# Designs tried in a protein design chat: VHH binders against Integrator complex subunit 15 (IntS15). Part 8

Target 1, 373 residues: Integrator complex subunit 15 (IntS15), of Drosophila melanogaster (Fruit fly) (q9vpf9)
Amino acid sequence: MSMSIDSNKLLLRKGDMKLDNYPTCAVEALTRLETLIASRNKQNMVMQIISEFIFLERTPKDGDVRKSQALPISQMNLFQEFQLIIALIEYFSRPGRDATRNAIFLSLFGSHLTPQRSKLLSRLISTAVSGSVAPLLSSAGTWMQQVGCKTPLSLEVAQNIVSDFISYSRKTPEQLKQLPMVGPHFAANFMVAVADLYLNEQRSPTLNPPPDALLDTITEWMMENPTLCQASQQPLVLPAGAIAMPFTTPLAGLLRWVVLAPLVSNRSAYSNLHLSLLRALQQLVSSGESTALPSQDLMQIVKSLQSYCARLAESKTDPQADAAYQKCMERFAQAVQIALSSNCITNQIQLLCLLESLPPHKLMKIVIEAHKK

## First folded at step 1 (VHH)

Design a47 (framework vhh_3k1k_2)
Fold by ESMFold2-Fast, scan of step 1:
Structure a47 (fold): chain B 373 residues (1-373), chain A 126 residues (1-126)
Amino acid sequence: as target 1 above (373 residues)
Amino acid sequence: QVQLVESGGALVQPGGSLRLSCAASGFTFSTYGMRWYRQAPGKEREWVAGISSSGSYTSYEDSVKGRFTISRDDARNTVYLQMNSLKPEDTAVYYCAKDFTPGYSLWNERGYMDYWGQGTQVTVSS
């Protein structure tokens, strides 16, 4: 009964809302959502109504029917979108529990976003990066993990950060130099996402090559903050029937990217990134950290190289392709040597067998022989 | 020495059709993926279409999907772009490019740079 009364109040407010009152009403709606989450009152329908009210969404009317199923329509003008972004920045900057902020963020920006909410999310995150809004970036990082760091949603966020801060920069932007300190979880998940963005054949073919400034930014982050390479320490409990999204550590994703990079690029920025990854890996191994480079991720690099070699075998010898493969194997052998020296690699025998299946490479052969016993 | 020579550009009316050709030499054509790009005056070069080395997989920019078709003839070392239902906004110089490495079609910065020749001018006007 009380729930229906609260829902009616929200609908009445929505109908009577004036442009000059929108930010105040949006903040009031966020406070109501926070109260429901804090009380652990799982009124999903009420939370959905509050969310729709915050984004000024309406269901399509019969006259709005399109050939495909119509999505909820946002009635926000550009000024209201700006007002909402400011209100969200201020709201998430308030003192409070991370768990509550993360739950509110997920309620607003779930796994199945409308185009309007997706566009606002991108603008919100870019604004938070520019303003170093740590609690919002923390919630965004957690959201990326919850929806999956390699999903289209997370890749879109990563691509927008590259577009907004990196694409036209000649050096690492100052705003991004602080990101590992301000939002480490977001920085880590961003690195997982960008590595996948540039490695995946099924991604948009309109994707431009990664800028040097992106590679330089990540290189600096890894040199100064090797702990960003660690696997996520926050376990996610998935609902029954949900598919667990595959994870990789930032180090593993970046290493796969830099090892395979010679197949498409000879830029020195990749060599610098590779050296920073080797240094980070060595530091983590020396500190007793064993989860930074799992055997499963090393085996995936082997599979990628096997696929490339199979395709190459179907064609005539290309000196450029041979040189590229040799550089890939050199970088890979260096990383494998450091990883195996940790004595913490699971399924080492299987990994060594897979490595031996690759076309011969002098350094890799030395590494394999050194670790057979 | 890698050479790519585009041809087939012309002045056509809106709604018309045109087929572009790109003749390749200096590399083993059948092992490389091929792409078409275009550049309108005062705008950045944009990707239009791509085809895998095997020819089994094709991809298109959203604005041309359903209107353009990329294909290849490995016996003739040629990639084609069939353009249907042409619009004034399709007016551009069209360039072809090869993948940097055989059989590996990811983001390809050398493919984006690896074009030779004058391109071929397509103009759509009434």
Scores: ipSAE 0.012, ipTM 0.297, lowest interface PAE 8.8, mean pLDDT 77

Design a48 (framework vhh_nb_b201)
Fold by ESMFold2-Fast, scan of step 1:
Structure a48 (fold): chain B 373 residues (1-373), chain A 121 residues (1-121)
Amino acid sequence: as target 1 above (373 residues)
Amino acid sequence: QVQLQESGGGLVQAGGSLRLSCAASGFTFSDYAMGWYRQAPGKEREFVATIYSGGSTYYADSVKGRFTISRDNAKNTVYLQMNSLKPEDTAVYYCARKYYPTFGRSAFDYWGQGTQVTVSS
């Protein structure tokens, strides 16, 4: 059904979409969103009202107890939340155009998410991971790219997956082993987000390594598919009126993990992940596509190493004799060599200059000199 | 368009060997990593082995040293040689085309119909 904005509002207000058949009425409302998106009507207010109905939300009204609240008021009980999650999984599993599903997902969750919708989104995505719901995971991956993979929203989704599947596991969970095959875009964007949570001095004053099961999971993913990192950069079909958001790759974040890992961990899995990252960079060359590795991410690695060397200086330890620093620089030099050879670095001259600011390392010096031409 | 067809399953005694084959069509076989997965009754599908487009291999710890994955790009076929079979290897074995993303393009994994392997004690 095509309907004018005023007619859609009137029907919703009169209770034509009745709660006594929830979640059926929510599925009917989703169909109305689909029709509006397909017709390219650009009716943002109507889409917002339909979304509020789906989540059983209302704007505070005159005389309401919560009239001072800026955000929509949730009316959902726990059973209705469960019913909605099941209904959304079933709806997104229906055959249809990926562009339409992605637009509906972005309309439901968006970038200005209420706490209630944020909670439901996390539960929905975890359920989709458990059930290998490929269409929903595809839409979730697109959503992470659109809102930004390193934003608080994306980090919260990543953290919830770690909590749900990793935190109580001693080894790689089976549900996660096939995630790159089921939802590659989501898997890649999850790696961008989760890499930012660990071994990152901007997030923590100490370098906290990832849980063993998470490291093993990501290492297996990268070993099985060296081109997985490219999935994070997929072209995006945006809904009418949306502004394109930037995206990033897991390469820089994972490179930070393997380079900085010797400072906090002796686990051999980091060596396997390092080799997988070198293969991923080599596959980018082989694919015939040039992917620029952002210089800002490499500068973050340099800054962390400078911070470490400053601490060594305080304890009067020579970086040239420090085994951990030597291993960091060895891995970093190997990755930089392959990235420069594959045109993955955006500002070569500035990066080479900054790398020279680090205490000398034999292989890194050779790499710097070879690429100063 | 993409089709994967497994064969070579059957009944074998513990300590025996089987060779599984997966015939692929509808895509450029040499460009994709191929894998084997298995699912025992009442259990989740588990990873067995992967072979990358470049020929490198990766195995699950439970099968390492006993199973060998290989490919023949001229025949568009991936193989799983299973040696020293155990009763716990009993499962339906699935062939899969791994995700191979490229900027501007994406492909999802595809699964075959599966082939039953039963290992008697």
Scores: ipSAE 0.000, ipTM 0.112, lowest interface PAE 21.4, mean pLDDT 77

Design a49 (framework vhh_4orz_3)
Fold by ESMFold2-Fast, scan of step 1:
Structure a49 (fold): chain B 373 residues (1-373), chain A 119 residues (1-119)
Amino acid sequence: as target 1 above (373 residues)
Amino acid sequence: EVQLVESGGGLVQAGGSLRLFCAASGSIFSNYAMAWLRQAPGKRREWVALISSGGSTDYADSVKDRFTISRDNAKNTVSLQMNSLKPEDTAIYFCAAREWTYKGSLDYWGQGTQVTVSS
């Protein structure tokens, strides 16, 4: 179609005739993107360069203009994939502006990924975790925030970390012990993603529970760095044209997960995680610098428990005699007490009304009465 | 976790041969794809040879018919037999291990071994 080629694209193509010199063309493309990424009107050119010279993508054309275009197909062989991962690690390890690196990362891996790019992203992030490549993990953390921490893309990234580092570990892996220090935003967003992943599995009849090593890892992170729960709330260094995605705090996500955990598991690892979250919440409240906690997340816990109690009623089971419900309410009451004592909960009256709709629990009743005025 | 150690590098005359070895320790070696890469002075790293976990091999065009990659899963080693060496083969040679699954990767690199080919 178009015969027009800008000077930057022409220079890249001239330097790497027939793609015989990969990954040189990818490295040159990354360098050219540093100048183009700052220009809002060059986004189409940026995407073209990434597709052609970094991922070696080609859209198949079958001559039928009425058919939907297929997603681009990567021409990369396994060795070129390997070379690209090395080139990206080296590129993101170089001194530079965070805004530029974040913009390039977002442009490389966007919000709508081909299977090929998704596979490469997972490999890249696992390699960065293994090598403690802080600048790349920072960009990955920002990317998770931009695409949404509870989206399928972010859940896949979280699942890959669990698979690569946690699933076969007898104790917390050393690389992961350092992750909150090396990549705090990635660690924070990973916790949001994994909590949502396993919370959804609680509704499955064939539940595959999270490894104890995962619960222990998160517990250790929260015990050693309770401020990590605030990391995802830091101002984003947004690339030109990027939109900030709304996201939940790790504390809210983890709290929802751990409070509802007794519905499917009575493992002690959850109790340890619960205690670490209560300690973190208390420290945030006591600091006077805590942000307003979203009451909507607490209300979602109420709705989940209401659904559970409705199922108990169908089976003629008394919630007052149900051990799982009692344990959920105990953990929930402890968290609610600390949260309400902070004076940072929005819509407190609505939350209290919803809590009163749940079958009575001794500790929760005390908490409700204490905060009803 | 896997640790890689290269050996076998040295000085050789053009037309000569060298055999490089990479010893792996730690995790299950047989599950990993193994690769050799090289970096000439002032140049970027380039891929040389790959052997999959199943034993399938592939080579860069510049080394085809001259280099042979092989693995011994019982000894946790991968080897690169280099024949008909040319001065342009002078480089530091690196061993790397990768799991070729969509769920992620663990990339392990050795420290490299120097190969110098005189004219």
Scores: ipSAE 0.000, ipTM 0.136, lowest interface PAE 21.0, mean pLDDT 76

Design a5 (framework vhh_7qbe_3)
Fold by ESMFold2-Fast, scan of step 1:
Structure a5 (fold): chain B 373 residues (1-373), chain A 117 residues (1-117)
Amino acid sequence: as target 1 above (373 residues)
Amino acid sequence: QLQLVESGGGLVQAGGSLRLSCTASGFTYAMGWFRQGPGKEREFVASISWSGGSTYYADSVKGRFTISRDNAKNTLYLQMNSLKSEDTAVYYCAKVSPYRFLDFDSWGKGTRVTVSS
């Protein structure tokens, strides 16, 4: 048993969970959160239960750190972390309401994660991918959507999946091949995150180029699972005066990545990815689905190319830079042609005006002229 | 069919240092070190993710042991400093199952470490 003082504290917590029953106290906490989470007035209690009984967190003493830090420190050893991962997998695999699971997942791993919770989340998701734990991957996908697929949190999850399953592997693991079937929402949001992760190479020279196996895996997913192209961030209903957050679809994110890739590196795997995206876009357009590639995302690609051209104008013209730009425009023009042929794109006139502002490209001129009404 | 081969064990004086190595016959995800002392159950020592970005240590070895890996050589290392008599054990490296995190499904034959006091 625990010391008499600790035993007395546990007895005084009648109605609360017992700390010395780990991981039982974490399981009990998860069940209790199902009833508490709907009560905004008890949000402090929810957060205390999560911190104390699920993650075993304690606030560090000011004198114990070299610089003042108020972030909680996890007291979990490796076996307790493993026990928690198993408990969470079992909990999220139970029959129940998706809304409840998603609300609990968001409460556990919100937008302000400690480093310890962030590492556990990455390991939890990798374990769920390995075990094809569909309900947990569904909650993880919803979490990525709510915190933002291009935020550091989502990018860290994406990078850990690449590291755990793809890097240095010559064959795509079976669990990744089936991921679009097991967890389509997670797979879709992972593609958005990974595309943004590698596009930001321009801001982080320490990030290695994407493995060919990653590009090949995503190409295979897009060729075999056209419905992934339709997955997008759920629309948010905001109060009057609030600014709506931009939406990024998997197709839009991947297209931006493949169009801009020649500006950083040029590899044959990107061309295969590009062709798979064009095929997927043609299939979606034929089905009447235009939301997979919104005009706003196309306009963002234009703005990225404008920024690149402005930087080149500040220095002497480089033939290598021009060749890169021509390749970007060739890939972009093909996608724009397919999108505009749907006649469902909103703000088409504004998009055409923005495209005309880019330095001339022969195929893009043909596309623009064909769609001027 | 994946084989793990440990090496580097031996006799060392208390307070001394020793470096263990484990070579895998192929690609591995996360890897770890376990040990089994005389008359004791096998216990966790340390683990490392494939990228090396995440490491975990048993409380008994924190600050004394360092786990690292060289993916180009498919080799895992354990640098053991400030050795104690309680560190006497057969040390095993293990590969994490791709199907379960920390469910180690491939083990080597072990390398013996004896710390004299």
Scores: ipSAE 0.000, ipTM 0.115, lowest interface PAE 21.1, mean pLDDT 74

Design a50 (framework vhh_3k1k_2)
Fold by ESMFold2-Fast, scan of step 1:
Structure a50 (fold): chain B 373 residues (1-373), chain A 121 residues (1-121)
Amino acid sequence: as target 1 above (373 residues)
Amino acid sequence: QVQLVESGGALVQPGGSLRLSCAASGFTFSSYYMRWYRQAPGKEREWVAGISGSGDSTSYEDSVKGRFTISRDDARNTVYLQMNSLKPEDTAVYYCAKYRTLSPFYNYDYWGQGTQVTVSS
């Protein structure tokens, strides 16, 4: 009821907003959205306020909301973009309800981003990492879960963090080293995204291999914060009416990445990451965390190796390709042994049958035989 | 943009030696397996030699073992193929390839334009 009265009052006041004192109009808009965001019948107004007063967007002349090609164009200059980032940092740092902040963040940077909003999101998140802005990183982590950690949006965020903090640095910046403590949900979702980014690099054939500094950073995170790998992380605070997307564990994504890495690289950084993941998995299994590495993720690794072996069988014998496969199987067998030692793997019989379909490997054969009962 | 440029191909006498070079650009050279392949007229392209990104592991097709040596210089972004005791059967266009397999569903080698090796009296 109170919200209905306030909503009507805010509707009457929308016309009073001025665009000539940016970023004040954006700050006023964010405050007005706190009341409107909880009302599903006001979502069109929420989107209009965001477009007009926060991002200063103009609809093209032939732009009809019914046309799929009608995208708003931002009128912001570079100084206004800078002012907006500061305003958003200040806004998300204020005391308030997490559900409201997360709903506003999702409305600002939802599943359909213009190039300008995408650029601003990247700058905003990088600024939040640099400034250790925990509330904003929490909202960003929730946003990644809502849009999906393996979607193009989340992969772009991951790539921008690598570019901004890792690609041109010999040592990891202190702010990035502290990221698991400041924004654990963002750090966890970043690891899911970055592992998928580099596993599926054929979708971006110009994507360079991951820098050693990235692999070393994740290794350090895993050694110091092994709980980031677990499926049973504390629930994220989701906005009212939001549907929770399936949460993929960082351990599953990172493990797939390091198991398949010998197929393209024998860098020691991958071996160090692999050992840190085995240590984390062993700790999680020892603590009773049976969901840390789902059988479905192990089966996906099997399918990946089957695909590689099918292509190898079509080529003349290549001892280097066989050596790479043997190294993949060695790493995979080590992880499977630890996972199966928990006796909590679902569909264990199906997993064992799939593992047996792979070309023979001495250690994997021992692991399979030990768990066939 | 990934680019591989092979060089060093020539006409040599049987029993002669030749060193091929492949200059790489557009990717992190030290991170990738590099391979040499060859293709004789009217035949399928065949694998010849490979070297790991670390340089710790090398592999050779049986017909070239003991005669060919693959090596790399990561400071110069170059892979080499030293060919000794050349035979007429070694006559082919030699290709350099970047081996990429991190995507389990897509195996893609980036090929250079090749360099012609002719072993003839």
Scores: ipSAE 0.000, ipTM 0.264, lowest interface PAE 12.6, mean pLDDT 77

Design a51 (framework vhh_7sr4_2)
Fold by ESMFold2-Fast, scan of step 1:
Structure a51 (fold): chain B 373 residues (1-373), chain A 121 residues (1-121)
Amino acid sequence: as target 1 above (373 residues)
Amino acid sequence: EVKLVESGGGLVQPGGSLRLSCAASGFTFSRYAMGWYRQTPGKQRDLVADISRGGSTKYGDSVKGRFTISRDNTKNTVYLQMNSLKPEDTAVYYCARFEDYLSEGWEFDYWGQGTQVTVSS
C-alpha cells in the first residue's frame, strides 16, 4: 500500500507502480481505483491507470495533428493475460460495496473496448461462471445492461458461454444450473442476448441451429426460477454518470424467439421452452398488478408476423409457410391469453386492433373476442 | 457473427462537425435498414436518424437540417455527418440494425458498443 502523508486519501503516484512487476501493478491499480472511481474530476486519471497498469496498453505517438485517437496497442502476452484474469477474480471475490465493484467493472470494459479487452472480458466471465464468482457475475450483469443486451459485445459474451459450457454437453453443467441463483441479473441478460442471437441467425441459410442443450438449460432455468424473468427490470446500482441502456425483459425476448421459431424449426425443444415461458408468465401475472410482458413487446411480435405474411404474399403461395404461421399463432395466442387475463396491459384496445389485423387463426380469434368485453 | 463497430466520436467545440462511421459485418448489410441512436447520462433518448435499404432517411426533430445519415453498401458502412453541433448533442451514439420482420422503429435487433460525442467549449 502506497500513500502520501495525507492520511485521508490514497494518493496516486505513477512512480509507485512499476510495469516490470506484473501482475502486482495491476492489483495495486485496482486498489487505488476504489478511491478514485467516486471522483468525477479523476475519470481521465482512472482511464489512464486502467490502460497503462492493468491492460498494459500503449497509445501510438505519431506526427499527425488530427486528434481522433487510434485504439491503444496491447502489450500483454498470453501469460500476463492469464495473470490478469486471476487477479480480477481475486479482486472481485473480496468483500466490498456493490457500487464500487460495478463502477470498476464498467470502467474496465464499458468506455473503450479493444479486441484484447473483449477477449479478456469473455475469458473473465466464463471463469466467473465456472467458479461461481457471484460479485463478478453481478457486475457483469450490470455491464450487459449498461452496454445493451443485444449489442455485439453482449452477444459475443453469450456466444462464448454457449461455446464453453453448452455446445459439447449432453446436459446442463452444475455451474450453469446454479447460475440463476449465483448471478440472476447476468443469467437474465444472457437469456435476452441468446434469444436475439439465435432469432437473427434464422436469416443465415448456412447457420447451425441453437444446441438442444441451450434450449433445455433455459427451460430448466424458467421452470425453477420464474422470477428470473424480472431480474433485469430491478433497480440497478449504477456508477455516477453510467448510462442505463434500453432493455428487453427475458420473457419478451424469449417469447418473441419461441413464437417465431416455427418459421425455421419444428424441434420439440422449442415447444418445451414455450411451455416453460407460459408457466413463468402465469406465475408472474398471478403474483401482482405488474406485468412481465408489456403490451409494446406483444405489439412488436404482431408486427413481426405482419411482415412475414406480407413477404409471403409478395413472393409466392407455400403450404409449408401456412403451417409454420399457424404454429406461430398458436403459441402467440396462448401467451396473449395469459397476458390479457392480468388486466395490467396498457393500450389493450390498440393491441386487440393489431391482433385482428393478422390473418385469421382459430385460437387467436377466441382470445380476441374474450377480451373485447 | 453480427458485429457493428462505431468510430469517429470525440470532443468538439460548439458549431463544429464530426463524422461517425459504423462498420458492419456478419450479415448481408444491403438487406437491412440501419440507424443511429443516442443516450445522455441520466436520460433515455431515442432515434437520431435511420436509413432504409433503399436509401430513404428519417431524422429526429432535434437534429433535422444539421445531421445527415448515409450508407455505402459496397463498404458495409453507415455514416452520420453531424454539423452545427450544440452542447445538447453530447451523448453516446449507437449504431443499430433493423429486423426484417419488424416495422422500422426505435427498437433494433443489434446495437454497436457506442461512441462518445462531447460538445464543449
Scores: ipSAE 0.000, ipTM 0.160, lowest interface PAE 18.7, mean pLDDT 76

Design a52 (framework vhh_nb_b201)
Fold by ESMFold2-Fast, scan of step 1:
Structure a52 (fold): chain B 373 residues (1-373), chain A 120 residues (1-120)
Amino acid sequence: as target 1 above (373 residues)
Amino acid sequence: QVQLQESGGGLVQAGGSLRLSCAASGFTFSKYAMGWYRQAPGKEREFVATITSGGSTYYADSVKGRFTISRDNAKNTVYLQMNSLKPEDTAVYYCAAEDWLYEPSDYDYWGQGTQVTVSS
């Protein structure tokens, strides 16, 4: 019947674990979460364990109204942060169920992500990339899909990978060359996120090309792994009760890169990337994946080209600028032809009208005429 | 259906030893933390010892150095070796599964208990 337990003794044991036993208490907490995460009514307990024993966050006493709005304060020093990263790498390297790992990863780094946890997440993922920790990268890829691949959270992860591996590299880092094989879902979602950061008028008024090493890395990935775009659309093992975000592929963002690139760059890598994207698009169309390249993304490329043409009209005409535009339209027309060939594009009439509003191009005119009714 | 069945209790003289066993069924034993709790007449149930799924052990201060908890995942059994027993150890001993770090009422599963009586 009514049971009373010596809660004071249990609180003393929790205190001993938290204060004296780092990182042992974090390792034991992760193991205990494997059982608790399966119980939906224990979500608050899961979050408290994570806060107290894993991140060493101290919150105000629950009854203290002065501190009711205070964010958790991390008590970790740099050495404890290092210890935690090693513990998490070891934990996620152990054999286990994908659903459990993904649930724990989402609980650690979910929607209420503090600045401290965000910095640790970036360090953790960079360490996992360096060490080719496949199970952790798989959970990270699922996390990016669940929080949204183009949200500030996913963009920060992408920016940190660029900072850690690309920004000062002369060649593609060896650790990144293996990423599509070690963590295909993470690699695909990283490309979705990072493609949004460069050659995107919505992010910057200036079309900033990606660093050479990043472009070369992405190009090599696409050339060597033609099914990589399909990886982001494969069914994922999601935690119980998780909300599935819509599938995304890197195709649309990378297509924007290759179409807009002639306006700011003459690098041959874009031609290789373009051919790889056409092959990927053809494969997705042939497999019936009609949502791989949404009409909204194609229309956004048209708007970017319209903005560029308007700026040229305000300034003097440059013969190189016209040649650049012709190259943009050549690449774009080839992709549009493949996309329209399956009759799976929504708002096709609106897309065709928008394409007709661009300055004339021979191949694009042929494509438009072939798909008019 | 989940079952926890304690055994090994009985009457023993002060300074003696007993070994309690808890046989578990109906859940994935290796994934659960297993604990021992006790309740003396007229007192609230109190924590005694726990062993995590990873094998780490924790003890109440009153039993440290005298009691040892262990588990055998192949047999789905947890043990409590009780040495140097005192009259104050007289209680009904309960086996529990889940996370002892929180209130024992948070355990999904409890055994029926086994009586330990220490005479002096």
Scores: ipSAE 0.000, ipTM 0.176, lowest interface PAE 16.5, mean pLDDT 78

